# Designs tried in a protein design chat: VHH binders against F-box protein At5g18160. Part 4

Target 1, 379 residues: F-box protein At5g18160, of Arabidopsis thaliana (Mouse-ear cress) (q9fk54)
Amino acid sequence: MDKQDEKKQGTTKSSSTLTTRCSHGNHISQSNSIPLDITIEILSRLPAKSIVRSRSVSKLWSSITTTPEFIKHRSKKTSPPCVLLIFRKHDKLIVFSSPQHQNTYSHVQDYHIEIPKNGFIRRLDSVHGLICLEGSKQLVICNPTLKRFFPLPEPQGTGDEYNVGGFLGYEPIEGKYKALCIVRGWNTQVLTLEIQESWRVTKPGYTHWPTKDTGRCINGVIYYKAIIFDRVPRHVIFGFDLRYEEFTHIEFPMRNYDRFLMVSYEGRLALISSTSSVVEIWSLEDAGNRKWSYEQFHLCLPPNTSLKGVIDAGELIYTGFSLNRSFCVVYFDPKKNNIRETKFQGIADNQIWQPDRLGFDLVNDFYVLPNHIESFISF

## First folded at step 4 (VHH; framework vhh_8ghr_2)

Design m4 (from t4a with S108E)
Fold by ESMFold2-Fast, scan of step 4:
Structure m4 (fold): chain B 379 residues (1-379), chain A 123 residues (1-123)
Amino acid sequence: as target 1 above (379 residues)
Amino acid sequence: EVQLVESGGGLVQPGGSLRLSCAASGFTFSSYSYIGWVRRAPGKGEELVARIYPSGGSTSYADSVKGRFTISADISKNTAYLQMNSLRVEDTAVYYCARDEWEYGSGEWFDYWGQGTLVTVSS
């Protein structure tokens, strides 16, 4: 429910108050009064950068723009989703943002966000505007819009080792975020974000080990690849329903599962394998009956492009370099048999690319996060 | 296709020795990857016993086995070994050979696992 978060930092604090008093209280008094509904309407139309900046300089606007009412109202008027291109370098994330529905992009917005010390980057996905990172003993939630990191409490368990894997999910009916934590050799735990609640133990029915692959949150279910130890180790996909906090496990429809990227495709879990000339898509039709549908499409992509994800419009995202060494993002629509290319200026000029032993290679520590939206949620 | 095949398990008396072997195919030990031995006993959960970075030679061990177990790799044979000495009843477990593609990861999560080999220490 949309209730004021009593744990938010007080609007009664600090330098903003001093600035307001000096600028407005000590000069000509201003007595303008605008109804809250109109103020919310005006502020909700501002670009995200303007809203974030206003929080730093205005105590009143900070109090308004952090309310659940404003966040809910703004979410109905948000800008189209974007794709985030993320590179890790020296304890920082270099983040580039670009619209998903633009054929030529002549500039990028870059963000320099420091990652927490001892942070791990194996599983990155944008979950309704937030990213979950694994720390040494706990999960950390990253909000790229606010450029902030929010560590979650340490899960219950023992030991000082790096033993935590985790995933974030968003339950769209009640608008709640939940984190799922897997403690190596111990148990699985769940936490509802923004509520001062400790981790709760949950029971998957099986001892399992999550793989390094990125998890996906689809319609309130967190999906992730794991190894299960039933009789003989086997690879499966776990599904965790956020509303009922129940687990399912799904068997792969093929033996070469290591070649398939797990994505959201047309609102369902899918496994996609692609070359420059052929793409194979397995879509989960019924998780309970473990029923998959299969589709195969032919395409013509530049060589040296690789599949990175899928946008909500059903287009597959590929990245690579063109003949002139420009970094490019290619979108392929399997249903329309259509391709479009977006070229990004400045990425090829960046120190992100390091020569391999014999020349220029694509950096493996590179992440493409589709369907990213702005988020103003703070703890 | 990445495959790991364990061998060398069996029944041994306390204080005895066993050598486990892990034959790898579908990748080479000259690549950027860790090979680890993980054991699982009923009621104890999974324990990472030892790991090696074959191309670099670096090794690490769980405190429970330091000084008793030795991990090694033969790059030419694409095979990893776990030499287990001074075995104890509590070493009884199914031992799995596992691969972690480390290049940019933590070196703690294993993507590919063998079928496991049973080690029973009893008399």
Scores: ipSAE 0.012, ipTM 0.469, lowest interface PAE 8.5, mean pLDDT 74

Design m5 (from t4a with S108Y)
Fold by ESMFold2-Fast, scan of step 4:
Structure m5 (fold): chain B 379 residues (1-379), chain A 123 residues (1-123)
Amino acid sequence: as target 1 above (379 residues)
Amino acid sequence: EVQLVESGGGLVQPGGSLRLSCAASGFTFSSYSYIGWVRRAPGKGEELVARIYPSGGSTSYADSVKGRFTISADISKNTAYLQMNSLRVEDTAVYYCARDEWEYGSGYWFDYWGQGTLVTVSS
C-alpha cells in the first residue's frame, strides 16, 4: 500500500544509499541510521557553536546546517530574541544579555576590540545576529553568539583615516548579509558576506556624507541618516534595498530631527524622541508615498533616563540612574502605558557601575542592542 | 540650535586671494569640536580641504591646497576663516563650513553644515 511504500521510501534518502546495496548494502542497510527529520531536529537544538563545529564532523551536517531554511527553522524554535547591553571600556566590550520577556541581565562575555586611534565607535545595532563596527579604514563584523570578530577587506579610496561609514544589512528572501560602505565624498561600495572577497562599487554611485547615527536594517532595506548637497546641505534618510541594490532617500517630517532616534517600530522605519514625560513617534508608511504618521504618548520617568531603542513587541528601552543612584534599564509600553524595570545579575562588583578613578563615564560609553538573535555565520 | 553661516565667496582671477568666513552660533569654539571647510565642484565629489580644532589649535589640509590655504578660528568672535591664496581654476567650487561635535574623535564626520558660498576662479 501507499503508506507502506511511503515508509520504505522514507528510509532511502539518497541514490547513493541504493547503489551501495550492490557492494556493502547489507552492512549499511542494517545500520541504525537516524532519519533526516530527526537529524535536523537534533542539530537545530544544539548551541550555535556546536552547530558550527558539527560542520567539520560531517558533510551531511555541513550541508544541512548552512542552508537558510535550517537557520530559519532553528531561529523559530530555540533562543528567543535578547537585549544586549554593551559597555565600552578602553579596548574592551563587556556584554550582558537578557531575554526580551524577562527583567534580568546576565554577564555573557568580555571582548577585546581594536578601535581607530582617537576614533569613536558609532552607536551599535544587531543585524540578524551580527554587529558592524567601523575601524579606521575597514569594517569589522562581530558575531556575539560565536564570540568572533571578522575584519572585512579595506574598501577602495580609504586613503585617510576615519573616512568610511559602514552599515550591515540582512536580505531575508535569499538569506544573505551585505555590508554597505560609504567612503566620504567619493562613492559607495557593497560586499556580500561569505560570497565576495572584495568590495564592488555601487551603480549609480552617490556622493553623500553619512552622519554618526546608527543605521537600521528593516525588511531588507538599510536605512541611515546622511547629508546631501542639492542647493544647500540638508539632512535626509537614505534607504538601500539589499536585493536590488537601489538607493532612495526620504525627507524628515520634522525640523528638530537631531532629537530623534531612528528605530524599527512595529516593522516600520520610525523616528522617536522622548523626554521624561512625553514620547513622540513618527512612523514611515510602507505605501511607497513616503508619508509619515505621528503618535504622542505620556509617561513618567526620572529626568536622567534616556531612550536607547525599541524591542519588536513595541516597548521602548530607557537607561539611566534610579533615585538611589544605581544604574537601571526601564521598558515602557506606550499602548498599555506600562513600565517594567530590569535587574542586573552578576555585575554588583563591576567597576562600570561607579565612576572610575580615571573618569570613566557610563552615560557615553554603553550600547543597548534590542532584538538580538543567534547567528551561525562562521566565515 | 547650532547654525553656521558662510560669507566671502565670489569671482576672483587665477592667482588671486579670497578669505571665507564662518560665523557660528548655538555653541562656542572653546567646546570640544572640529570646524572643517568642505568644497563641492561641478562634476566632482565633496572634498575636505581644511580642518581646525579651535580650542587646541591643531589644523590639517588636503594635499591639493596645502601651502596655499590657511584655516584659522577666532574664539572671541566665534568665527572660523579660510584664507585662500594662489587660487587656481580647479579651486572653483561651493565651499561649506561644517562642525564635527566629536567627543574623542578624528573630526571627519560633520553633522552640522552651513548653506555654502560659491567661489569662482576664472579669467
Scores: ipSAE 0.322, ipTM 0.711, lowest interface PAE 4.1, mean pLDDT 75

Design m6 (from t4a with S108T)
Fold by ESMFold2-Fast, scan of step 4:
Structure m6 (fold): chain B 379 residues (1-379), chain A 123 residues (1-123)
Amino acid sequence: as target 1 above (379 residues)
Amino acid sequence: EVQLVESGGGLVQPGGSLRLSCAASGFTFSSYSYIGWVRRAPGKGEELVARIYPSGGSTSYADSVKGRFTISADISKNTAYLQMNSLRVEDTAVYYCARDEWEYGSGTWFDYWGQGTLVTVSS
């Protein structure tokens, strides 16, 4: 039950002082009439843009909406997962979003971001509302909801000739984000976001190099493809448990592993390969016993489409081009044998994927981030 | 299908020279790709020694080998080379040839690796 207003009125003198700074001309006595728990309930039901705007208007609401309790409460009420499509154009990332059950993408934001001169963004995934980007000497956390970028401290061993690779994970039991950083020539390092100001060295038991493939965070474990040096270099999947900070390694169930996309499928780590006519899915049943299950499905898609990801409902996301160069996003449900297509709203679709005059192929610089949720975390 | 095969390793005296070769198959150096040489020594970590973008000719080197090592590529032979001069005992390592597919990529993350060739620098 809701608490009586009198029990929460005048919660703190500082809080009442903060509410009187509201630019809407709110009277102090009226502002103090709303109990804190009622305020949290109201704020948690507002659209993300309204919550973000409230932080610039009210220091009290800023203090409330940045608490772990509010963030946890909000995520449970308003975690309608969406798919982000991110297109790169020069120094900008253009972001479109669609709820995962919708056939329409709406333009959300243009982000200005510096792209490394000797590379571009390859390892993008949405991890409980946050995106980890690789800079020249450090990782940068992007929060699409807040439209902000937060550079993490420079890890140990980042010389001018070394690149920094990294993955972000979310541990759902304790509600913590951790970044895993791989610096060539140095040990693997871990940072707990919002708590630690410097990287901690961790020991994977193997010298290894991550591939360019996207990592996946599944049930508090970061999975990524890597090459280990044994007798000969070989490909494996590393798993990093965020709670215990322990590494495991998993062998591929097939020899053509380079053709499989690593995804979360039905709550499990999975490897998916797709042509226009056949989908092969290997699902990890037991990581400790290295047991995989295999499924095969048939579909009919244009040959110029490619698999980009999977949403939690089990639909596979494909992107490609029609013969007239129209950009296409297609969802395929292998178990229901259903296909649905998308529409774009806002910027004209033919303006975002055409090559620019600098030889930059915008088509090859796009990312599909499924299962994205809002995040109000600030660092 | 993609494979990289190293050759040219062996025993050499300090101050000597060796030329390593990396023969590539299953892709062409005319495509978007970086070729790198990475070494691994007992008691030391892996080190990216040199990198080349064959179609563009751009190269980079680790500070430990600048002025002594030269990376090159022959597109017609689909082969990359590492010319190693003024060799030191600390250059003793297994040398790996590796490829990074580049579509405006970093050229520092390698997905395909050869089996390595041993270089021993000892008197």
Scores: ipSAE 0.324, ipTM 0.706, lowest interface PAE 4.3, mean pLDDT 76

Design m7 (from t4a with S108L)
Fold by ESMFold2-Fast, scan of step 4:
Structure m7 (fold): chain B 379 residues (1-379), chain A 123 residues (1-123)
Amino acid sequence: as target 1 above (379 residues)
Amino acid sequence: EVQLVESGGGLVQPGGSLRLSCAASGFTFSSYSYIGWVRRAPGKGEELVARIYPSGGSTSYADSVKGRFTISADISKNTAYLQMNSLRVEDTAVYYCARDEWEYGSGLWFDYWGQGTLVTVSS
């Protein structure tokens, strides 16, 4: 046989492989009435409601809007963050959203989510667009943008006796979500969302018991209040680094720690206590050296307003009822000594307020989640 | 300020009895609260021994102590008790009184703890 003919057959095989790759590319293009890159560009510019709706009109658009390419492209055009106001009435969550940096509009987005399938709500925080809910036997991830609940696998542990406490974190460098769960206060487990199907047991170096207080994810670290049993039971703040999956604990800088809300303030872990006239802020300067800085600010708020959180701009969020029984949301900037109000139309006149207006269960059944962003991630 | 103060621990012989007391301040037993007794043996983890919902009267016990231990609460005195009978060497532990504010669920996530009282069962 001619050796040149053998070489020609080899080049034909290489050409065939290239043609197959081009054919696969053409097949994808032929499935679309519009080229993929243009479709991604169009869909990425739509409001969140339109993107969610687009998933119901076409399997093709649903597949596009769930791709990593689309999610990455959309993240460059992310809508401004909002505050979620969440009220629990019986077995329903009533959710309002309002822009954090916009006082020109009184518009709120209202929707109802039923929770009877997933048990009770104890701790709520928005973690890069997702909320972790605690069930009797498992954690459930709520995506308010998609209006979907995603149960996580049951953690490793003993049968019907366990209750599951948990926290969600987001690691911004790799763009990964991780859930941390604690079964009966000391069997601690980690799950990387979308990547892992089962929980991994992790050891924090000693036994600890998380409190019911809300956890915070700050710069890829989950912070939560806990009790450790080193000599006598004592309250500390645990930090769980999502990248290295390592635990640290931090002492409180004050003895009246139960009065302080744990927040992110100026990109740092902070503890804030507020009355209507005085705000105290403890900011963590160096966790390893247990160094805290202290600041005190004076303000003038109506009585019966309470601190609920902090937005990324450094403004403190307060909610309450004015003397004329109008529901109010107030933002206080301690550095600028500036106060602004967000107006919510119809919230105070809603029948949902009948129990809460009596001051009964309002603290347990009302949640303010700052810095909420849209998320199109499904698991 | 929520405080729980335990008393009644000490040295006892196997088969003996002890009564632990937990005096509570800063809240009332008529609220939505669970009072639990949690023990820690040297080198072992925590065990929820007994739990009571004082306003409702409901109680629960670990299988290891059922029929031997009795939890009770005096709402007027704001004090909880753990009556321990037929004590065994393996009951040797530090016993903590703890409070959980939980309207629903199992009462396993205690936010407030006493300093603990040592119970030693030895011949």
Scores: ipSAE 0.209, ipTM 0.652, lowest interface PAE 5.0, mean pLDDT 74

Design m9 (from t4a with W109F)
Fold by ESMFold2-Fast, scan of step 4:
Structure m9 (fold): chain B 379 residues (1-379), chain A 123 residues (1-123)
Amino acid sequence: as target 1 above (379 residues)
Amino acid sequence: EVQLVESGGGLVQPGGSLRLSCAASGFTFSSYSYIGWVRRAPGKGEELVARIYPSGGSTSYADSVKGRFTISADISKNTAYLQMNSLRVEDTAVYYCARDEWEYGSGSFFDYWGQGTLVTVSS
């Protein structure tokens, strides 16, 4: 690493290549506006709520805060990733955010987001700050930071309602979001989010149906559980590479695959099953050779906790209730063999939720989305 | 635990009728779930031909079978049926019974499947 820029040597005379037009080098006006990079720097230091409000104050600020350049600059200065705790209460999505790093005191920040009438919650994951929802005939992108829903165009072949399954992914090299749509009985289609492009048909080599399970985007590949037909229905994991737009499929390493949650663990696709006393982790070593590694850990959790996910630090996330009926989130670090617990008093005592019903509401309508970051992307 | 067992497939002449049965175990039809019939013909992709929400009674059909096929469910017997009338050679396929275990009623993600039953329509 150095300060040297790449320069081409061995061309014609260097003095002729350094010649510029005099008018180009003589910038006279400087009171009309401040440089774009300085404006981006100032706006990127504002809290998320202030940035959203600034879009209503100034046409210039609105144009700047919606640019890819601003979004990239802000992402470098924002807080570390957090865990989203999402509760469905009737037609509302109630979102709480909590820091996921072990050395940061956890505090609750709530968002009240209304679910679209045709929106359904079955598979939720945070993909670089965005969540993909399945509507009746189309996918809808939810941005929790902006508290907005962005319906994607209807894919080709959606004549019947509720025949669309979909996943969101992020391609890290060029920093692009892509949505993958599976249309029942027709085909698979892909759309690049930052460009208002129409759906493009892609070919996985066979028809398949996604299961109800949550998809994961890991290192630019969307992984999801699906059913394919080879004389009889067979469960597999599909991988869709966002850069090359190519499909692979991976066999499960175990017979009881229904019991395993699909996650990112230590940068790899992993399948995790947990009880209060034992956790089993299958990690994909190499997708090409279909080789899995297996690890088993012993732990002692409260009996009414369930595994919900994994954070980038390698801690497993569990949720449940204490003996005093307080909602709690438990983090287990299998490498350090330690457990930490965060209790959320405000959640259980919130007047909008009837205390007598909290057990059912929290058990049946609760989602944990790890590794969430703020996003200011406009569709 | 959850099992779906199809029966009633076989050989039938064009214009004939067949009734497929799907016996379910490990859950009850009074729960929030969809039962669907999906077929796969030789050389063709999978097609959802019919689905039912047993507890609510709502049904839907593919355009290719609408008016000819009838899906029904007997909650007391925990069994779903597909009545197939005016059968055509194009209806020749393996028919699968499938369940979507979704409380809020999508009927889009069938992740519990039977092994399939063959229906052959030929003269």
Scores: ipSAE 0.031, ipTM 0.538, lowest interface PAE 6.8, mean pLDDT 74

